# Ledger of designs, part 26: VH-VL binders against o04291r164to392

Target 1, 229 residues: o04291r164to392
Amino acid sequence: DANNPAGLLSIAEEALAEFLSKATGTAVDWVQMIGMKPGPDSIGIVAISRNCSGIAARACGLVSLEPMKVAEILKDRPSWLRDCRSVDTLSVIPAGNGGTIELIYTQMYAPTTLAAARDFWTLRYSTCLEDGSYVVCERSLTSATGGPTGPPSSNFVRAEMKPSGFLIRPCDGGGSILHIVDHVDLDAWSVPEVMRPLYESSKILAQKMTVAALRHVRQIAQETSGEVQ
Key: E = the ipSAE of ESMFold2; O = the ipSAE of ESMFold2 at other seeds; V2 = 0.75 times the mean of E and O plus 0.25 times the DockQ between their complexes.

## First folded at step 6 (VH-VL; framework fv_ragifilimab)

Design s47
Fold by ESMFold2-Fast, scan of step 6:
Structure s47 (fold): chain C 229 residues (1-229), chain A 120 residues (1-120), chain B 113 residues (1-113)
Amino acid sequence: as target 1 above (229 residues)
Amino acid sequence: QVQLVQSGAEVKKPGASVKVSCKGSGYTFTGYYMYWVRQAPGQGLEWIGYINPNSGGTTYNQKFKDRATMTVDKSISTAYMELSRLRSDDTAVYYCTRSGSESPHYMDVWGQGTLVTVSS
Amino acid sequence: DIVMTQSPDSLAVSLGERATINCKSSQSVLYSSNNKNYLTWYQQKPGQPPKLLIYWASTRESGVPDRFSGSGSGTDFTLTISSLQAEDVAVYHCQQYYYLPLTFGQGTKLEIK
């Protein structure tokens, strides 16, 4: 239930477990994107999922910033995700374990003029793990989990964010390993049939968030070192 | 007829707070975002923030986040914007506005404005 | 933040003549996927609130006279009044709604010569 702190923490912990399974586990079949070669500091590549609902992608790369700084940058989603129109913070709740829970409302731009833009109502959980890694994970709150039961805001179709986010591991010698998962269900059934493949399994949509996140963090790291590219 | 009606002019001393109200009528109040925009005398328009009346969610311009508070009372279709720790350069006309019908974040209906004067 | 710059700061035009006001954004406000420019124009008469004239860079709001038109794409936009009438004396503001924070141009004051 999203209406009490214990219920929110329970949802947050479940989201964390599911996110970690996607980011580092084998529960989801990942297929490497052909033509997307690893960058100079990449230890992984963008991959799209097989046999999951909605659109899922993951990526992994090296960044020359410490984990807390990477998390700070990536939490400001509108600054780097072009498709993200706005983010409203509804509430900020300290979790008793030192983590932070945020209730967030997000609006996206519409990919085409034939379909309404999507919006999300999510819980975002930020915490430090025992190994010194930092995690920021996020999932939709639906009517089944105590989320909104009413219709979406004007001119939007409510989408579902499945457990997604960032796992940021410290590297020996400095810097971080950044693991990214983006998993969304954009409600393809509300879209005209000719556009439905774009919302169900698009290679184009699958790459947007993960590539944008990694690119942005690396650009900030270079700017901080006095180099720009 | 869609209309936004704001509270009357205020005169405040530096350090005080002001709370402006905005009552919507002629439309479904919870169906549209409400924005707050100000205009200092002879200057351009400056966005303060917006609130989603349905969810209560707020987004503030970073310049105002530590001093501005937006709220709504859905039962009377009224939005409020409170600005604290007022300075002389907060003297401006404050507007409430409604989101556009085809997209959020442009403003199709504007309140008449509330002049807030901050002087010693 | 996206910076909006209008030119000129003020303009005097004779009745019946064409008025042209320009607006430049520091970053593109064109969303390529839907091919929409997130740019509006407002008219503000003395002592009154702003009034929406144009959204999506070129779409006239209902009730706005045909003499008003918007054009441009990406970073460069123009508001044109094809035949100035006395009632058009106002300050005109452009606004981008592509990124937060929402930002406005400084305004262009339009007066009769």
Scores: ipSAE 0.006, ipTM 0.482, lowest interface PAE 13.2, mean pLDDT 82

Design s48 (at its last look DockQ between E and O 0.83; V2 from the best seeds 0.00; counts 0 for: pae E 2.3 > 2)
Fold by ESMFold2 at other seeds, look of step 6:
Structure s48 (fold): chain C 229 residues (1-229), chain A 120 residues (1-120), chain B 113 residues (1-113)
Amino acid sequence: as target 1 above (229 residues)
Amino acid sequence: QVQLVQSGAEVKKPGASVKVSCKGSGYTFTGYYMYWVRQAPGQGLEWIGYINPNSGGTTYNQKFKDRATMTVDKSISTAYMELSRLRSDDTAVYYCTRSGSESPHYMDVWGQGTLVTVSS
Amino acid sequence: DIVMTQSPDSLAVSLGERATINCKSSQSVLYSSNNKNYLTWYQQKPGQPPKLLIYWASTRESGVPDRFSGSGSGTDFTLTISSLQAEDVAVYHCQQYYNLPLTFGQGTKLEIK
């Protein structure tokens, strides 16, 4: 049933498996973004989706912070995602394996008054893998997945997050290797044709979300270590 | 003024069903979760479930999953909770209550309650 | 399921005096990621439905008098009425909304001594 921890864990583990196949494999048809170098220094490798449902972006880079700290920073979406209006964790479920399941309601600002803002109802799963990596993955809860029903939102268009998240691998010498996957369907058909590129572009998704996240954690890492930019 | 008005008291025999209504006024009905909570005489409060009145999606307490059915009629801003296969220990006041105005996390407005008495 | 236990079950306090009601959860309802306690207090006067007093453990609902305050974190929470008034005679309930099922304390009956 919808409040059954075993059922939620099953959804979480499926989301984790799908996320990992995107982060480290070819579950999405990735195209490298040659010349995409955010910030004052190159921060890593960025790719965008080709011929997939929705839009997707992937990034991989080095961060001089421990995996748990990177996860803490990135879970606070309003602190780094410019268009994020609010993130409300409605329910917190400890998983039996030491991980955590969150049920999250997220509202986004709209870039224009011509289209309704998007919101998301998601399950977010945080856990440590056997190889010492830390993972934060997330996917929308829908009637197809099961789970508790999300909040009403007559003023928003409910968008879909496909399995997405952060894979954070520790480095022996300190710091982390961060893999990011963002995969969403923003319901582009609900907006006027002239605005649809903003909602269908994997490149815009990469710039606004995927690269922004990586840049943000790297900036905090520099400030925490006391190093000058 | 935000208000939830419930249907009147019911007396039922074991094995019957009851359907309680809850009409919301003074707010956008489809913008808030609707919760159902009961209170047996002299006892504490017990959560039954909630419904998203915009989508019709429901979430039930496992204890009631097989017997409770929550629905809405958006056109008249009314929520319903039906409890079937009634037992004597289902005797309680049944409340509808709305989620918080700034956040869906808690219940801020309550109906007056509907007494359901189940006796053989 | 998170079990909410209130103490005392009943309490008699003189007018103008401080009343203290405790609520303990069987597991923490503090989420470290957002630093919020998922805890609500309700007031239920005789023959009436519950009324929201406090949410997030310490945030007073609009229109609730300043004499009501909530405190505590994690598993231990307190509702304090700093100067008891006659109209404060009620049953007080705590409730967690950390996860499902939503659960309530058994209630604390507050009376005038």
Scores: ipSAE 0.623, ipTM 0.846, lowest interface PAE 2.1, mean pLDDT 89
Fold by ESMFold2, look of step 6:
Structure s48 (fold): chain C 229 residues (1-229), chain A 120 residues (1-120), chain B 113 residues (1-113)
Amino acid sequence: as target 1 above (229 residues)
Amino acid sequence: QVQLVQSGAEVKKPGASVKVSCKGSGYTFTGYYMYWVRQAPGQGLEWIGYINPNSGGTTYNQKFKDRATMTVDKSISTAYMELSRLRSDDTAVYYCTRSGSESPHYMDVWGQGTLVTVSS
Amino acid sequence: DIVMTQSPDSLAVSLGERATINCKSSQSVLYSSNNKNYLTWYQQKPGQPPKLLIYWASTRESGVPDRFSGSGSGTDFTLTISSLQAEDVAVYHCQQYYNLPLTFGQGTKLEIK
């Protein structure tokens, strides 16, 4: 049964595998965004999905913070995701390898008054990989996945998060390389036709979520060093 | 005023089933989790499960999963809990209770309780 | 399963005196990522259903007198009644909601001495 610790771990490990195939592989048809320039002042490499279910974005960049610190910052979504209204962790389940499973309810602000705001009911899995990388991956819990039933969404449209998250690799000499994948289905067909581009654009997703996360961590890294650049 | 009103006391024989009802009023019934909790005479509280009354989705304590069935009728703002294959140690007061906010697993409003007695 | 253990099982306290009830969890119910203790206290007066007093370990529910307070963190929690009133005769229960199954302490019966 899926709402016991072993069943939840199975869901978590499948989400991790799917996330990694997107973050470091070709599970999504990635197209690099034009205008991203390599260099010491660039935020990193950003790509968006083409021809996939839902919308997706990926980013990869260097951050002058240790992996655990990066994870700590990014798990606090309201601190960096402008459209995030609230994040409530309803359950915390220890995983057998020192990792942690969270069951999370997230509410978002709507970008328009013409459509209902979205919410998410997700499993978030945090663990350390054998190579010393730290991962935080997340996916929606639905009747199809199993797991505990989520909160009522009478004032929200329940959106789907497909396996998404952060892979944070330690660098030689300190700091981290951060891989981010955001993959969501915002139910674009539930909004008026004129508003659908806001809900089905991988570019908008990248700008509002994926790039915002990377920019936020890099800004904190600069503030921690005590140097403004 | 938020209120939960439960069905009356039941006396059952071992092996039977009981179905307890819980009518919510004074709030948006489909906007909050509904929990079922029982209390055997002189004992503490034991969680049975909860239901999302909007979707009908359920989550059970594994101890009760094969005998308990929770449902809702949204049109009359009423939740139900049915416990089958009753035993003498199922004698208890059964409570319905609502979450204190729309999401966390603590309980704000409690029904008055329904005594279920299982004896021959 | 997280086991919740209350102490004492019962106590008698004189009117106007301080009553203290302890609740201990078999594992921490503090989640470091959000710095919240997933602990609730309920009051159950004779012949009545439980009533919510305290959630998040220390937050008083609306309408609960300020003589009730909750404290503690991690595995060790305390409910304190600063000046006991006759109406406070009840069984008090703690509950964790850190993970499923949701579990309650065995209860502490509070009486007037």
Scores: ipSAE 0.607, ipTM 0.851, lowest interface PAE 2.3, mean pLDDT 90
Fold by ESMFold2-Fast, scan of step 6:
Structure s48 (fold): chain C 229 residues (1-229), chain A 120 residues (1-120), chain B 113 residues (1-113)
Amino acid sequence: as target 1 above (229 residues)
Amino acid sequence: QVQLVQSGAEVKKPGASVKVSCKGSGYTFTGYYMYWVRQAPGQGLEWIGYINPNSGGTTYNQKFKDRATMTVDKSISTAYMELSRLRSDDTAVYYCTRSGSESPHYMDVWGQGTLVTVSS
Amino acid sequence: DIVMTQSPDSLAVSLGERATINCKSSQSVLYSSNNKNYLTWYQQKPGQPPKLLIYWASTRESGVPDRFSGSGSGTDFTLTISSLQAEDVAVYHCQQYYNLPLTFGQGTKLEIK
């Protein structure tokens, strides 16, 4: 039951396990994104999935900030994701194990006026792992898991976020290795047939999220270092 | 019906900045991505970046990210592209263009172009 | 980056004859999930902006004459003008939109003999 704290923790733990398998595992076929090449302006490695429902992308990069600080920055999604219209934290629940569960409602801007904007109703789980890594994992709550039965407004189409988020591992020399997974189903079938090709290009939208996150934390790390130096 | 109208030709010295405008009409301005593409004399087309007019979100070609800035003013259906620290090899016709209706990243409507000449 | 290479650089064809322009990508622009080729052709007349002719490698843009056709898949693409008219004198550009950065061919200049 998603409205029961014990039920929410169960969902959170299941989402975490699936997210970790995507972020660091080989169970999903990841293909390095064409056109992303290492260089002075490279922000990290970005790959897209061909072996999953919906559209999935993952990225990995080095950041000169500690795991907890990276997590703080990335949890403020509107500060770095331009297509994010609003984020409302509906509830904050201690998980009893030192972790935190948040119920979040997010609205995105529409890429065209010919298709409705997307919204998400999610559970976000933040916790520290035994190895000192920090994780922020998020997934949609559907009507089947006690979430909303429909969009809050007729102006939005409910999208589904499959287990996604950030795994932030500490480096021995200081700083962190940031792993990002963005896995969404934007409900392309609710869009008129002539517009479906636009939404089938959602790999481009997934690339924007992972790239924006890496750029944002790198910029803050650089500003923090420059301020001290 | 659908038109993109750009600002007039500019002549700049090396090191200066130029800002080109592009006004959309005959369609819902916020419904389509806006792209900037340039063409040096006698050369091919080169993509600079694109902007989502609804959100203001931008994506740049890495070659231009340090010098190009794209913005929009939704109230007047106008997009802008500013290129700083101009060099002589920035001499080109600069085009604004609209995304295709069936997929992002192909261009179905083009502005008339703005010639930017950079000479010392 | 995906490199687009056109051939020939220039071509002279008599009025009423068939013109053929080729475009090669350094890697496949065919997306297996939707079976579409992310390839466009543009026509550019002197002093004018490019005009979209063909998208999805073979789909003709509305208002483009039937004499223009696109073909090919994966890495090798062709633009064909079945019966050249005087107004077809232009530079033709191919573009891939499979991945960023967006890249164009160098252009093929089409002239009348």
Scores: ipSAE 0.000, ipTM 0.416, lowest interface PAE 16.3, mean pLDDT 81
ESMFold2 (binder alone), look of step 6: mean pLDDT 94; pTM 0.950

Design s49
Fold by ESMFold2-Fast, scan of step 6:
Structure s49 (fold): chain C 229 residues (1-229), chain A 120 residues (1-120), chain B 113 residues (1-113)
Amino acid sequence: as target 1 above (229 residues)
Amino acid sequence: QVQLVQSGAEVKKPGASVKVSCKGSGYTFTGYYMYWVRQAPGQGLEWIGYINPNSGGTTYNQKFKDRATMTVDKSISTAYMELSRLRSDDTAVYYCTRSGSESPHYMDVWGQGTLVTVSS
Amino acid sequence: DIVMTQSPDSLAVSLGERATINCKSSQSVLYSSNNKNYLTWYQQKPGQPPKLLIYWASTRESGVPDRFSGSGSGTDFTLTISSLQAEDVAVYHCQQYYTLPLTFGQGTKLEIK
């Protein structure tokens, strides 16, 4: 449960295992998005799964930055995700293994003009793997996992983030391979019937997040290389 | 008019199970959480759990998680709460309630209540 | 769990006079991001289910007479009936919906003096 440090670490490790399974293609049956042609330097988006709840998307690409630098950039979500209204880091807990657990509250702008804005109450786990890779994995905390949780903000609907995040693997020639998974469940229970298409717009949101993250990191990498000149 | 109509009073022996029904009318049944709350004679209100009628997803008060089961039948706009392994201290009026319009977790519409008596 | 405590347990007030009922939460139910108090008041007459009176600590439910008002913030809340009518005889319950499990006060019984 989420009511003590040992419980938080247990949730974090479970989220990490599930995230890695999604990122490396073993947990879900991915269907490539129509019109997408992935290559070594392109953005490949695999948008849907037939065997998971909610909407999952993943992307993979090369970035000319070291793993820790990529993680630093991507953890500052408001800097690259236009639809992110605010992020509050409520707590920062050392995991005892060199990793860090953060309790985070996030507000998003409405995905469409026809739907309420969404907010998230999450645990984010950042750690180094044995192979030198860095992982930033995040998932929602709900009443089923114990505290800490708060209510949705007024005019917001609480969304659920299933294990999602970034796997950042070092390259021998310098730089990193960045794997991104966004897996969200936007509960439409409070949305009027006419506006229930919000569930379909969750696919657009997940894909937008994966693309935004990868493009932003690549832009920063290019700017950094230009500054060194 | 929004209404929640519950099944009638039940008398059960210790160890038995009881299943209470709650039929919603006058609103979009799948648009609101449904809550179950009980009240022992002369006592305060105690939350049991809630169900999302659209998904069937449930959240239980930890006190009741091992004995309570909430289900829904969308085709007849009816929610159910079954409580197993009944004890004498389960004697109470059981209410179904609907979530508020502006926020989940406060209750704007209440059923009339179902008295469950557990006696030997 | 958030513990809700009401005071007094029972109260007798003369017709036309002001009735005041208090509710205290063991921790704040004010959510800083939206500046709302997740507190609700219900009225329960004998043999009837509870009826919503006030949500967000001070917002009256549609159809509730304006003599009922809620006030307070954080941990201390008050339900006020400005001019008691005979039909107001009931048990009044406060509830927090800030966090799960949802919890209620023990109730305050309001009687005519």
Scores: ipSAE 0.000, ipTM 0.432, lowest interface PAE 17.4, mean pLDDT 79

Design s50
Fold by ESMFold2-Fast, scan of step 6:
Structure s50 (fold): chain C 229 residues (1-229), chain A 120 residues (1-120), chain B 113 residues (1-113)
Amino acid sequence: as target 1 above (229 residues)
Amino acid sequence: QVQLVQSGAEVKKPGASVKVSCKGSGYTFTGYYMYWVRQAPGQGLEWIGYINPNSGGTTYNQKFKDRATMTVDKSISTAYMELSRLRSDDTAVYYCTRSGSESPHYMDVWGQGTLVTVSS
Amino acid sequence: DIVMTQSPDSLAVSLGERATINCKSSQSVLYSSNNKNYLTWYQQKPGQPPKLLIYWASTRESGVPDRFSGSGSGTDFTLTISSLQAEDVAVYHCQQYYRLPLTFGQGTKLEIK
């Protein structure tokens, strides 16, 4: 809520620290996905976590766009994430440190016919780091995290986004290195037993966002490079 | 009795701005999204955007994002839509409308409409 | 964007006869997980705002007469008015709410023969 900007900044900084430890560290046990290797399409490396709650994936790839441009593209989630039904930015708050905090309500399509669609109530924090890197990190606001209460989940099951997002580092000579983390808890126990493995531990669901993001940014980079003459 | 009552007709010159109001009554104003939709004479309906009256958060149709501004004043249960840099093809009836109860994005209650005429 | 196309653009039907209006979406508006079609129909009488008739493709809004019914799934939808009454003269609009931006058909003008 705009009534407690210091509290929201605290949540944002905690999310950033946790996101960076997942994106750049080796403390998390990441396993490379079979078949997700550099090839003609060069979509980068995708890995899933063995030691987390919910479903987690990370990816890393090179893109021929500057960090700020990559951030702008990826913040427009419905343009590149097929499973995203709608995004409603309920609040935009300047952080006193030069960053931006957004409170976002997202509705998703369900991956199957046997389960209700998921929705998310999140805080998204965008900021520039000292080394010229851009970060867009996001996490759910719950009773445990504090922060304002989100919209009711009529006809949706409220899912939890653990610290996730994009770290975009500049490359010497131009372009960026894009690090992606997607970590969600889709509430597997609210679905019929036959579907629980898909919602709890699916390698297919784990890589959807990271692959979509890399593919989309690289497609835009190729189109932009084709315009230079 | 749920009602949306809009401000009166406006005549503007090209390049001007217009601000239309929409006052809700008979329901909890902050409990429903408010949409803005326009209709040019003899044409179909065109969605402009929606606002969450509780938070002030907005979502715009890309076509209108650079010119439209939606706001609310919760204390008087009133929503506003301002359209800037008006052109002759902005001549239309502008409607405010409330979201449906079962799902966002269909419209169950409509204001009477505000005719905005843009002419030199 | 999902493009909504109505047919016919206009039709004339005699009092007491059946009127049929069609709406086609460029992409499916059926959400398989809840088996709901994100499609609505509005009635707009001359000089009046649109009025909600049907949502979820076939669910009639409270207060709407039984002679109005919606059918169809996926990309092809139909609004049917049985035993046409004089007060049913209007333009009818379909709308999808499956994806943003929200989009409407061009409208079908219904008049008495």
Scores: ipSAE 0.000, ipTM 0.467, lowest interface PAE 14.9, mean pLDDT 83

Design s51
Fold by ESMFold2-Fast, scan of step 6:
Structure s51 (fold): chain C 229 residues (1-229), chain A 120 residues (1-120), chain B 113 residues (1-113)
Amino acid sequence: as target 1 above (229 residues)
Amino acid sequence: QVQLVQSGAEVKKPGASVKVSCKGSGYTFTGYYMYWVRQAPGQGLEWIGYINPNSGGTTYNQKFKDRATMTVDKSISTAYMELSRLRSDDTAVYYCTRSGSESPHYMDVWGQGTLVTVSS
Amino acid sequence: DIVMTQSPDSLAVSLGERATINCKSSQSVLYSSNNKNYLTWYQQKPGQPPKLLIYWASTRESGVPDRFSGSGSGTDFTLTISSLQAEDVAVYHCQQYYSFPLTFGQGTKLEIK
């Protein structure tokens, strides 16, 4: 039940476990994308899931920023995701274990004027792991988990975010290893047949989502390193 | 009018590969997922995977992921399923099927089936 | 994996009588956000591919006679043929499409008594 703090923490911890299994584990089958090779600072690849609803992708790479700074940047989703229109933090709840649970409403831009925009109601869980790693993981709250029961805004179709987010591990000498998972179901079947390809599983879309986040934090890392107080 | 027409029966030796084709007609080929399902003699139905004909994106049942390959040729509205390293227990009728008109993941139109026999 | 179990394995019913086939899922296939059960029924005659009868647990596919009906919710589902006809002799399969992998019941063979 997401209608109380204990229920929210349970959902958050379940999301964290599932996210970690996707980000670093072998529980989900991943296929390397053709042409996606590690760059100079990358230690991984963009890959898609073979067995999931919607679209799932993961990537990893090196970033010259401490884990907490990386997390702060990535939590500002509109700054790195072109298709993100707005993010409203509806509630901020201490998890009781040093972590933070946020209830978030996100609106996306429509891909065309003929297709409905997507919106999300999510729980985002930010916490430090025992090894000094920082995690920001997020998943949709549906009617089944105590989320909204009413219709989406009249101009939007409600999308579902499966456990997704960022695992940020500290490196010796400073900097971080960033693991990214993006897993969403945009409800392609709620749109006319001709528009469905824009919302279905797409390798190109998966590449854009995970790579954009990594590139954005690397860009900010470079900008930040040039200035010393 | 909507039809899925599959290639003919195949007899293969253990260790060989088989590639089954499935041609769609009477509908917009790229508008529906294509599924592959098999049925061993006297047994139930077993899902192999599906492909999005528009994007080429695939989802496999993990049991088949390392041996099955699904592809499409949009220019001729044809889907393919190749199964490698065949064993005797791969003997089955293989079906291609189209996604439902109102939702993916149930199958509303089925091909006639292709019997693949694996024997020495 | 969601395991689908059908009962009985085989059933003999007289012409004109009611036939009832059951399907049970190991976990709920009801998605509470849209209040839909992700369950289908297929009819398969010897030497033929399966034919879609019912989707969303209770919605009849176009062209399927109204003597076929589906009912149930969550984990327990029933396919009913209100007045059995000779052409209804077949194996009936249930399938869930709630989660991957997609799974089917073992099938129920329906025969004339």
Scores: ipSAE 0.000, ipTM 0.413, lowest interface PAE 17.6, mean pLDDT 79

